# Miniprotein binders against a7ua95r516to809, part 164

Target 1, 294 residues: a7ua95r516to809
Amino acid sequence: ASLSLLSISDLVPDLQFIFFWMSNAIEILYFIQQKSPAYMQTIELMDDKAGSKESLLSATISANEEAMTILEEVIMYTFQQCVYYITKTLYVVLPGLLDCNPFGTEPSSEQCRRAAGVCVCAVCVMPEAVRRVVSVFQTTSDLLQQYQVHSEIQSQMFAYLFFFTNVSLFNQLIDKGPARGWFQRSRVLQIQASVKILLDWAKGAGHNHLAQKFFAKFCSTVTILASPPQQLSQMSWKALCAEHPSLKPVQLHRILTQYQLMAELGPLPIWQPSSEDEAYIYRTVDLLESFENH
Short names: E, the ipSAE of ESMFold2; O, the ipSAE of OpenDDE; V2, 0.75 times the mean of E and O plus 0.25 times the DockQ between their complexes.

## First folded at step 10 (miniprotein)

Design jb29 (at its last look DockQ between E and O 0.62; V2 from the best seeds 0.56)
Fold by ESMFold2, look of step 10:
Structure jb29 (fold): chain B 294 residues (1-294), chain A 86 residues (1-86)
Amino acid sequence: as target 1 above (294 residues)
Amino acid sequence: SDEALRMALDARRMIEEAQRLAEQGNHEEAIRLLLEAVEIAARSGDPYLIAKVALTAIVIALQTGNPDVIRRAEEVLKRAKELMRS
């Protein structure tokens, strides 16, 4: 409860501590990789006296295995701790994207709201709800660069954060959307615009490929819901599955049911699931996504 | 060489003792022992033992919560890095 109220800026010291030790562990990895071949060759070419070569080789292999075990544990632990802190703040701010009207003109930063002059920077004109999410991602990116974290680990971090974002937004839309009015077309268009701003940030930050991959389910959902009735009604179930492969049959069926209701297209089903998919469209256990899987 | 093997075995034993001390909550003594062990690991010529000392100090720093232990873990890490460059 207390942690759920924290902003990302409140967590920066904790994240700096974790990134400092993570970056040092990565530096130790590079040391091992650079020195290991030469050292192993030195042992292999050593004059074997009283069996010392064989004993030294055995001890060296053991030390290598143990060092690599500790290294892997440190990297995984620090990664998990970073994810824990960052996703706690992200979970609090993400629902605001679904309630946001990005077509408003109100400045979203405190500095721009106070200024007598006009500020037109992308952050200052960004809706407050989007700015809060971007701030989490931008702060994470800045810290990773500050501590010179390896690019592969940076990619894994953002892959997870985008995965988490997708699951959180999708689950809330599906679960709360009917009661909150989020399936109304005007609302869907607002959601689509807000997510576009977030995707533009990801592209500018060099993470376009990860965002395209990990936001696919939520983006597919919004794309379907934003479609004009005349266009969507002409598409078969098979065509929709092919165009939106990230959606499970139960998920696609739920989305189309909500679409038909909100577009007032009558009670008769427009989209007929394939015979093989009919067994899956009622699997309620598969409706919401798990935070445990990529 | 026999001297390198003896130093490697000594460093290994000291690292294992530091790990046991840390598991018992005695992080102050564990860090003290690692600072000594890093010198022996360097003399052995085994890069994995220097790395193991540094990594064990990182683990202790992440677990402890005691600012004095964290500063001492940084000292161990700094010394390990110096020895890696030499």
Scores: ipSAE 0.600, ipTM 0.882, lowest interface PAE 1.1, mean pLDDT 84
Fold by OpenDDE base, look of step 10:
Structure jb29 (fold): chain B 294 residues (1-294), chain A 86 residues (1-86)
Amino acid sequence: as target 1 above (294 residues)
Amino acid sequence: SDEALRMALDARRMIEEAQRLAEQGNHEEAIRLLLEAVEIAARSGDPYLIAKVALTAIVIALQTGNPDVIRRAEEVLKRAKELMRS
């Protein structure tokens, strides 16, 4: 009940706090890493008065290692907290993406309506369900930039968020898709268009490579389901495996089976799994993606 | 210099005491010590001591629920960062 009311905007103050301290911890870590060699060299160049040099060097090394360890823990902790809050908001808004009709005339967002003119910006023309998802990512991006978080940490953050999004959407589509009618061609095309908007945003935000990598499974699934029957029926199992390497044999088999049912196609010998894959298509444990593998 | 070494030792002691106080939940007193320690650390010329002060302030800020302590931790951090850039 309480999760349905949680918006990313409600979490901004908490996220700002965490990002502030994370960014500063990273800056301090970087400072220590840069200054450590020079300082140790300075100690090494000191006159060895009665063996005090070795003791001082040892104490300095130990103190540096301790500080580095604590900083890494702080960075990891703050990173995990950010991910936790952001993924909670994603969990709430992601289901709406699969039910979204991007071809419908949805009224422009209230935020852009406050500007006296019809805003035709890319965000304003987005369907509401897509806009909500994009808003989570955009807010995250804006906060990371505002606090000047190191680029590597930004990349790791988006990698995880895209991973989480892909797993969530893929699992929902595979598990609930048949019952929800998401495997129907018209619905698939809607999903495809919605995902394209998200991918276009990711591209515009500079995360194209990460998005392509981590959305591969969901995109492959949608691509197969969006394919015309005439085209897909001409593709062999081996060809489909080669074209969609992100899909496990059990996943591909499930998708094709559901496609066959939806399109009212008879059994297609060309889609028969190879003898090598035949054992794997029954591994139902591998059907859904795990959140723990990242 | 002998004076710089003395200052470094003093700053180290103050940081250690601030850490102990923070572990005991006495965040206000810990931060007060850090505000003093950061200046001594700066005078010692030891960049690690400045970093340790900043780190300790971060840890306290993440542990405390007191807005005044957080604000003071930010002041310590700001000062430490100023010294790191010098």
Scores: ipSAE 0.487, ipTM 0.828, lowest interface PAE 1.1, mean pLDDT 90
ESMFold2 (binder alone), look of step 10: mean pLDDT 89; pTM 0.889

Design jb3 (at its last look DockQ between E and O 0.70; V2 from the best seeds 0.66)
Fold by ESMFold2, look of step 10:
Structure jb3 (fold): chain B 294 residues (1-294), chain A 86 residues (1-86)
Amino acid sequence: as target 1 above (294 residues)
Amino acid sequence: SDEAERMALDARRMIEEAQRLAEQGNHEEAIRLLLEAAEIAARSGDPYLIAKVALTAIVIALQTGNPDVIRRAEEVLRRAKELMRS
């Protein structure tokens, strides 16, 4: 929860250590897969003393199961450790996305534009708060590729990092938004622009489908808050639920309440929850998301 | 042969003892035993035993926090990989 500045570069040695041992475990997996057919065939071609051959086959199957159990433990442990280190950094840097102004003057972007003429690169125009988050994702991606981690494990890691990012941003917006002024329309538009930069990174890195899936709750929230009042006020509760299925009733209700306040649409509720949802709109236990997987 | 079956039994017992020592925090003795077990496991011809030696060394390296134990776990892993490729 500290607001101190943490850099992903300080964690690179720890991540390199973990990835080294993870990659070696994967190499042992390939060895087992390569040797198993030949070894099983050798057993099948043995003299048919039924007890000897059957006993050896049973022991071999058991040994394979034991080795695979250890391998699974190693992969899960190393994955969890990587995620733990990376998310500690993300937890510190993510709040800055809610306060930054991606439309403001950026000295590095100004210097880059002058040096390159009309050419503007993402590094030159990226706010520091966004750059810190992108740096975490990019460094993670670079390390996973450096150690040749299998693409399925890379996908699972980014799925969790995007899940964590979504929970962190959503919870802070909902919890601290009123006191910090984050529900003001100009702030919502700034937040939307900052998140767009993250989504563009994810698309360019080949993780677009994961980002769309796991950022859904936060993106839905920002989309609603950024909507024009005339358009949103004409939508029913049912229609909003259908467009934003990632939002729980208490979450949607809270977002719409804040929207109505900031858009100055009067104190009378505009959106009437369905009878099914009415039981849930004040369940504060469901308002914030858990960092534990659901 | 009967020699290979004896070596497989010996290697299995050594690996299990190394795992027990590691659970007790005696990583130094566990690593020593794994290095010895690697040779016997390789001569047994059972690929799962040499794989378990390597995996046990990896587990120890990830859990110990002791740089000397980590370096010795790397030695065990290097030797096991050599034996796997022979």
Scores: ipSAE 0.633, ipTM 0.903, lowest interface PAE 0.9, mean pLDDT 84
Fold by OpenDDE base, look of step 10:
Structure jb3 (fold): chain B 294 residues (1-294), chain A 86 residues (1-86)
Amino acid sequence: as target 1 above (294 residues)
Amino acid sequence: SDEAERMALDARRMIEEAQRLAEQGNHEEAIRLLLEAAEIAARSGDPYLIAKVALTAIVIALQTGNPDVIRRAEEVLRRAKELMRS
């Protein structure tokens, strides 16, 4: 009940707090790394008064290692907290993406209505369900930039968020898709268009490579389902495996089976799994993606 | 200099005590001690001590629920960062 009302805007103050301290911890870590060699050299150049130099050097190394360890723990902790809050928000808004009709005339967002003019920006023309998802990512991006978080940490953050999004959408589509009618061609095309808007945003935000990598499974699934029967029926199992390497044999088999049912196709011998894959298509444990495999 | 070494030793002891106080949940006293330690650390010229002051302030800020302590931790951090850039 309480989760359905949670927006990313409600979490901004908490996220700002965490990002502030995370960014500063990273800055301190960088400072230590940059100053450590010079400081050690200074100790090494000191006159060895009765073996005190080795003791001082050892104490300095130990103190540096301790500080680095604590900083890494702080960075990891704050990173995990950010991911927790952001993914909680994603969990709420992602289901709407699969039900979205991007071809419908949805009224412009209230935010753009306040501007006396019809804003034709890419965000304003987005369907509401897509806009909500994009808003989570955009808010995350804006906060990371605001606090000047190191680029590597930004990349790791988006990698995980895209991973989470892909797993969530893929699992929902595979598990609930048949019952929800998401495998119907018209609905698939809607999903494809919605995902394209998200991917276009990711490209515009500079995360194209990460998006392509981590959305591969979901995109492959949608691409197969969006394919015309005339085209897909000409592709062998081996060709489909080669074209969609992100899909496990059990996943591809499930998708094709559901496609066959939806398109009212008879048995297609060309889609029969190879003898090598035949054992794997029954591994139902591998059907859904795990959130732990990141 | 002998004075810088003495200041470094004093700052180190103060930071260690602040860490112990923070672990005990006495964040107010810990941050007070860190404010004093920051000045001594700065004068010692030891960059590691400055970093330790900043780090300890971050840890306290993440552990405390007291807004005044958080504000004071930010002040310690700001000062430490100013010294890191000098």
Scores: ipSAE 0.666, ipTM 0.900, lowest interface PAE 0.7, mean pLDDT 90
ESMFold2 (binder alone), look of step 10: mean pLDDT 86; pTM 0.847

Design jb4 (at its last look DockQ between E and O 0.72; V2 from the best seeds 0.66)
Fold by OpenDDE base, look of step 10:
Structure jb4 (fold): chain B 294 residues (1-294), chain A 86 residues (1-86)
Amino acid sequence: as target 1 above (294 residues)
Amino acid sequence: SDEAERMALDARRMIEEAQRLAEQGNHEEAIRLLLEAVEIAARSGDPYLIAKVALTAIVIALQTGDEDVIRRAEEVLRRAKELMRS
């Protein structure tokens, strides 16, 4: 009940607090890393009065190592807290993406309606369900930029968020798709269009490579399901495996089986798994993706 | 200089005491001590002591629920960063 009311805007103050301290911890870490060699060299150049130099150097090294360890712990802790809050918000908004009809006339965002007439900006023309997902990512991006978080940490955060999004959407589609009619061609095309809007945003935000990498399974699934029966029925199991390497044999087999049922196709010998893959298509434990594999 | 070395020793002791106080949950006294320690650390000329003060302030800010302590931790951090850039 309480999670359904959670918006990313409600979490902004908490996220700002965490991002502030994370960014400063990273800055201090880099400061120590940059100053350490010069300072150690200064100690090394000091006159060795009665063997005190070696003890001072050792003490300095140990103190730096301790400080670096604590900073890394702080950075990791704050990173995990950010991811925790953001993924909770994603968990709430992601289901709406699969039910979204992007071809419908949805009203423009309330924010753009208040300012000037019909806003035709990329965000305002987005379906509401897609806009909610994009808003989570955009807010994250804006906060990372506001606090000047190091680019590597930004990349790691988006990598994880895209991973989480892919796993969530893929698992929902595979598990609930048949029952909810998401495997119907018209609904698949809607899903494909919605995902394209998200991917276009990611491209515009500079995360194209990460998005392509981490959404590969979901995109492959949607691509197969969106394929015309005439085209897909001509593709062999081996060809489909080669074209969609992100899919495990059990996943591909499940997708094709559901496609066959939806399209009312008879048994297609060309889709029969190879003798090598035959043992793997029954490994149901590998059907759904795990959130722990990141 | 002998004075810089004395200041470095004093700053180290103050940081250690602030850490001990923070571990005991006495964040207010810990951060007060850090406000003094950052200036002594700066005078010692040891950049690592300044960094340690800043780090300790970050740790306290993340552990405390007291807004006044957080604000003072931000002040320590700001001052430490100013000194790191000098």
Scores: ipSAE 0.627, ipTM 0.887, lowest interface PAE 0.8, mean pLDDT 90
Fold by ESMFold2, look of step 10:
Structure jb4 (fold): chain B 294 residues (1-294), chain A 86 residues (1-86)
Amino acid sequence: as target 1 above (294 residues)
Amino acid sequence: SDEAERMALDARRMIEEAQRLAEQGNHEEAIRLLLEAVEIAARSGDPYLIAKVALTAIVIALQTGDEDVIRRAEEVLRRAKELMRS
């Protein structure tokens, strides 16, 4: 119940608070980095009147180490809190990507399109489900830039958000897809189009490499499911594994099984797993992905 | 130089006490102590002690739910930044 109350707009004040203190910690890091060499050199060049130089150097090294420890803890904590809030909103909005129709023209979008003639609004001209996900990513990006968060931390943030998105979408497709009819040809094409819009956002935001890396499993799944039967039926198990290395044997086997049902194909000899993979195609413990950050 | 070393020792002890107070939940007293400590840390000439005061205030601001403590942590941070510029 608490999850349904956590929209991104409701969390902006909390995210602003966290980013404010994170950005200040990063500023303190820059101060330390700027001052540390000169201060250490000043101590190194001191007269050793009564052994004070050695004790001061030791205390200074200790103070630097303690400050860096606190700084690392602050950055890690603030990063984890941001991820917690953002992924809670992603968890709520991501399932809609699997149910939406990006090809339809809805009356509810007419007012937005009439206004868009003066200002282009990419979010308000796309399916609502896709817009909600993009809005989470865009709001995150805007806040990170507003608070001048270090680019490495921004990249790590989006790496995790894309990882989370991929796991959530893949697990729901595999787990709920048979009952929801998501393996039907028209639905797969709708899902593929919705994912393309999301990938285009990531590319335009400067995260293309991260999106390619972390969406690979879900994208491979949709690519296989969207393939015409004539084309896919000519590809061997070995060729499919080589083309889609992100898929585990149990996952590829499950996807091909669902494809056969959709295309009304019987078992195909060229889809028989390699001898190495045959032991693993029924390992249901390996079917769904973990949300743990590895 | 001896005065600077004494101030560094005093600042270090005040920071450690502020951290202890914060761990006990006494964030208001911890922040009050840090505001005093930042001046002593600056006079020591040790940039790591000023940074440690500022970082400790940031930790307290992130841990507390008290808006008055947060506002005072911001005061400590602003003062630390002023002293860092000198």
Scores: ipSAE 0.648, ipTM 0.898, lowest interface PAE 0.9, mean pLDDT 84
ESMFold2 (binder alone), look of step 10: mean pLDDT 87; pTM 0.876

Design jb5 (at its last look DockQ between E and O 0.78; V2 from the best seeds 0.00; counts 0 for: pae E 1.6 > 1.5)
Fold by OpenDDE base, look of step 10:
Structure jb5 (fold): chain B 294 residues (1-294), chain A 86 residues (1-86)
Amino acid sequence: as target 1 above (294 residues)
Amino acid sequence: SDEAERMALDARRMIEEAQRLAEQGNHEEAIRLLLEAAEIAARSGDPYLIVKVALTAIVLALQTGDEDVIRRAEEVLRRAKELMRS
């Protein structure tokens, strides 16, 4: 009940606090990395009065190790807290993406309605369900930029968020898709269009490579389901495996089986798994993705 | 120099005392000592002492729910960062 009311805007103050400390910890880490070699060299160049130099070097090394350890802990802690809050918000908004009809006339965002005229910006023309997902990612991006978080940490953050999103959407589609009619061609095309809007945003935000990598399973699933029966029925199991390497044999088999049922196709010998894959198509433990595999 | 070494020792003692005071809940005195220690640390020429001041402020801010303490810790952090750039 309480999670349904959680918006990313409600978390902004908490996220700002965490990002502030994360950014400062990273800055201090880089300061140490930059100054430590020069300082150690200065000690090394000092006159060795009665073995004091070795003791000072040892103390300096120890101080460096301690400082680095504490900073890494702070960075890791703050990173984990950010991911926790952001993924909570994603968990709430992601289910709406699969039910979204992007071809419907949804009213423009309230924010742009208050401005004079019909805003035709990319965000305002987005379906509400897609906009909510994009808003989480955009808010994250804006905060990372506001606090000038190092690019490597930004990349790691988006990698994890895209991973989480892919796992969530893929698992929902595979598990609930048949029962909810998401495997119907019209609904698949809606899902495909919604995902394209998200991917276009990711591309515009500079995360194209990460998005392509981490959404591969979900995109492959949607691509197969969106394929016309005439085209897909001509593709062999081996060809489909080669074209969609992100899918495990059990996943591909499940998708094709559900596609066959939805399209009212008879048994297709061409989709029969190879003798090598035959043992793997029954490995149901591998059907759904794990959140722990990142 | 002998003076730099003395300053480094003083700064280290002040930071340790600030940490002890913070653990005891005496955040006001801890912050005061950290600000003083930052200046001495910067003059000592030891970059790890000023870092230790900043780290102490970060840890203090992350452990407290008191907005005034957080604000004062941010001040220590800001000052430490200014001294790191000098």
Scores: ipSAE 0.551, ipTM 0.855, lowest interface PAE 1.0, mean pLDDT 90
Fold by ESMFold2, look of step 10:
Structure jb5 (fold): chain B 294 residues (1-294), chain A 86 residues (1-86)
Amino acid sequence: as target 1 above (294 residues)
Amino acid sequence: SDEAERMALDARRMIEEAQRLAEQGNHEEAIRLLLEAAEIAARSGDPYLIVKVALTAIVLALQTGDEDVIRRAEEVLRRAKELMRS
């Protein structure tokens, strides 16, 4: 398998190969689960010829355990290969969500105006950067459906893809945001609109619960940054922690610090950490999220 | 029956030999043996033997980089699945 394929369209043949063999392994798993009780019952009802019944039962149990072990390993391997290739393409396209403007004034926005009478460009236009991310998710969804992959495995795959997306976007925003101007209010509103388009795709694809769960940290960050100063300045540290439980103290502190800098606000007493959180707001090791989720 | 027990033994030995041949890189003979073993395994009435044929083909396809071997492993899998449904 080649690891140099970064576009999702370039990866389709490799993904088709892996999905084909994964879906077949899953199908075989369900076949043996269906047949095992009946076959065991048949052995239990047979006439015992010189004690061969007990030997056959023992061999059957052992064969079932061997088959299940190999099936689990194959499914795990092929699943990991799929997410590996897909996340490589996501890694390339995700940064664009932080740079794009979903509110367009280009000629394509005029096409929407003609069709609907009054054009709201954010409603009618999906920015190229958002389209590239959605294309990865949609291609993955199409392949899973094409090969009739069991819905539980589809959910597990999108759970990991959304987890990866959240970690990537959050880490890039925190790490690169000051230098890239991503904490400016107009940019935050653009980011918020772009993420909404992605969340709407996930809802329409039947993954709303997974998206809500796995995007919580990034969405909380954007929600705080998008809040008007009058509203946010009314919220205490404790209230912000309660409203945004996905954020660690060091992360909330960094987000509020960037907000103060962007809004040219001085320190606010209401945002002072609780005595219990004071020890944690400087834990730099906790600032960025790990792609390792245990 | 005694015939089914003989077929199960024959199929098991053929599958084990196919696995050894695949490990040695003799994929052409491994595939030929798997196709033969699939028919015998189905007639034995032991569902785990036909599963083992299918799994051996899946593992072979995932380990090889040879497109002809992959295509033939898919043939083994297709036949095994037909026999599972019969």
Scores: ipSAE 0.537, ipTM 0.866, lowest interface PAE 1.6, mean pLDDT 84
ESMFold2 (binder alone), look of step 10: mean pLDDT 84; pTM 0.824

Design jb6 (at its last look DockQ between E and O 0.71; V2 from the best seeds 0.68)
Fold by OpenDDE base, look of step 10:
Structure jb6 (fold): chain B 294 residues (1-294), chain A 86 residues (1-86)
Amino acid sequence: as target 1 above (294 residues)
Amino acid sequence: SDEAERLALDARRLIEEAQRLAEQGNHEEAIRLLLEAAEIAARSGDPYLIAKVALTAIVIALQTGDEDVIRRAEEVLRRAKELMRS
């Protein structure tokens, strides 16, 4: 079945099932953690009938540890299943974000067309490509809230999803950007506007810190490419490294090289890597981000 | 009390047997034993036994493809959660 037809809506029933059991497993884990000290104290206060107390205490501790281990495994398993389904959907919709023109008059979504009035909500005014990405995140948020999943697990989920999104978008931009014209000034500004809409959503959803942290590399890349030649040509390699610490030297060097070609700039001595970074700019293995480095 | 200890032992045996049956793929029989274990565990007053019943129900629900077994696992879970809040 073509991955291209998979929408987040198609996965909602499966996700609901997994989130239900995950949430309940977390609740049980929390219950055990809260009740364990009180129960142990109760055993400790029992009359020591012929050394049976130590054996009972040991058996209870062991049984509790086993239960905790199984619960952690269940939580981890269900978490991984959720991430798998959600990232599969993201993989399908993320490429559209780089080709999106947010300044175009795209017709309002069909969902808001069914409402007799022009919905001017933030989601309805989004370009379709951005809306599809936001819909994945919003659906995830709604499900996490519906099942009252613990806040720490919610944060971990969004951290991973933002990480995945950043890696995917960054790698696509670096690898395919020159060939697809995504480094052209007009296209960069479109990408910048689209990402801003996504970041604004994340801010509104309460995930501003996570979004800023995990999108830093992609945002830095877009910021550099969106900079006017007059401004960027005045910045030294050292200054750019300092301003964009999320970028490895090899990544920054690639971005600047492609920028120079696109802007038809001659060689800029000011962008020459430092002697310390000179060895690293040729480390092509570090050019693209890995999905495993989370 | 001696009765609470007896009930706790009985509940533990049922849970262990349910776990064994679940590992063998006999989810229907496992969940039946868990329903019984839930009632006994509740009467024993041991919160860990209630938690183990709930946990075993979750494991069965995630392993089975049978909708009736899943529904019964949800019932066990609901009952266990009610007892956890008492």
Scores: ipSAE 0.702, ipTM 0.913, lowest interface PAE 0.7, mean pLDDT 90
Fold by ESMFold2, look of step 10:
Structure jb6 (fold): chain B 294 residues (1-294), chain A 86 residues (1-86)
Amino acid sequence: as target 1 above (294 residues)
Amino acid sequence: SDEAERLALDARRLIEEAQRLAEQGNHEEAIRLLLEAAEIAARSGDPYLIAKVALTAIVIALQTGDEDVIRRAEEVLRRAKELMRS
């Protein structure tokens, strides 16, 4: 009954059941697509001396329409069931990304090449919280490939999972960040490193385009918060909007407000909203993202 | 041919009755009719009819919680797929 102990490993049998039937429905789609042209031609070329050709054609068209309707329903239902189980697991494990420290383990060797001012192999270890999220994505990918689910459906699945991940992380950061201390710069840098592990997974799994598209809002937020004050204070509101188009005015304004508080800055004139955006920075209904936007 | 047309009509009637029984919750009888319909649909040469048999079995398997019904739906699907490859 309680989802607090839910893990992706516990859901594998249910997911296997759903993927088995989804995969079979997809096979039937391919069968119809392969056979349909030739069968229609044989009916159209029939000699109608018995007066039954029109009845057979009508019945065949009806059977095709019904089969395609059932097929769509099955694929949609099984897709929604997979999403339901997987996102319930994600909902439980995602908050840990905001609290973990990927920099916490001493390196055993300094042979790693430095990247962007940090030796990634010697510094960035996968904390348990990140491992749990990666495990959900990897298990999903393994099952989709194991059951040979069509690549377009696999892409739609990961598009939704990345959308869900972005919404969950963004909403928690914005809503709970002040109370949890997540806007502190050291904490933001840890969050940024943890999310990079997820992005690297997505790139290695062949989903880089989807991750770039659907993580944009959260990544923009973290990028702004991770910026040094000397650099960020030189960027106007207009420049920030242009650099971060995924952020709504109310969202950008809230992020800058939190940045000012944590950096102990007073209001900056260049961060005043443009006249176009002045009314929008007060729309608290637009602050948090909806899980229904898919 | 006239034989194929007769088989198609017979298969359609069996599939429609199986779907009606499934809607009423009589999944065991629906499955029995689908197994019969699969053979007749395949002999008709109409690819949509055997696809509809397989899809109806999939729907039953996804809607039921009964392991015996699921096992029998798998049998229908397996047979339909064999016939699709012939």
Scores: ipSAE 0.644, ipTM 0.903, lowest interface PAE 0.9, mean pLDDT 83
ESMFold2 (binder alone), look of step 10: mean pLDDT 85; pTM 0.824

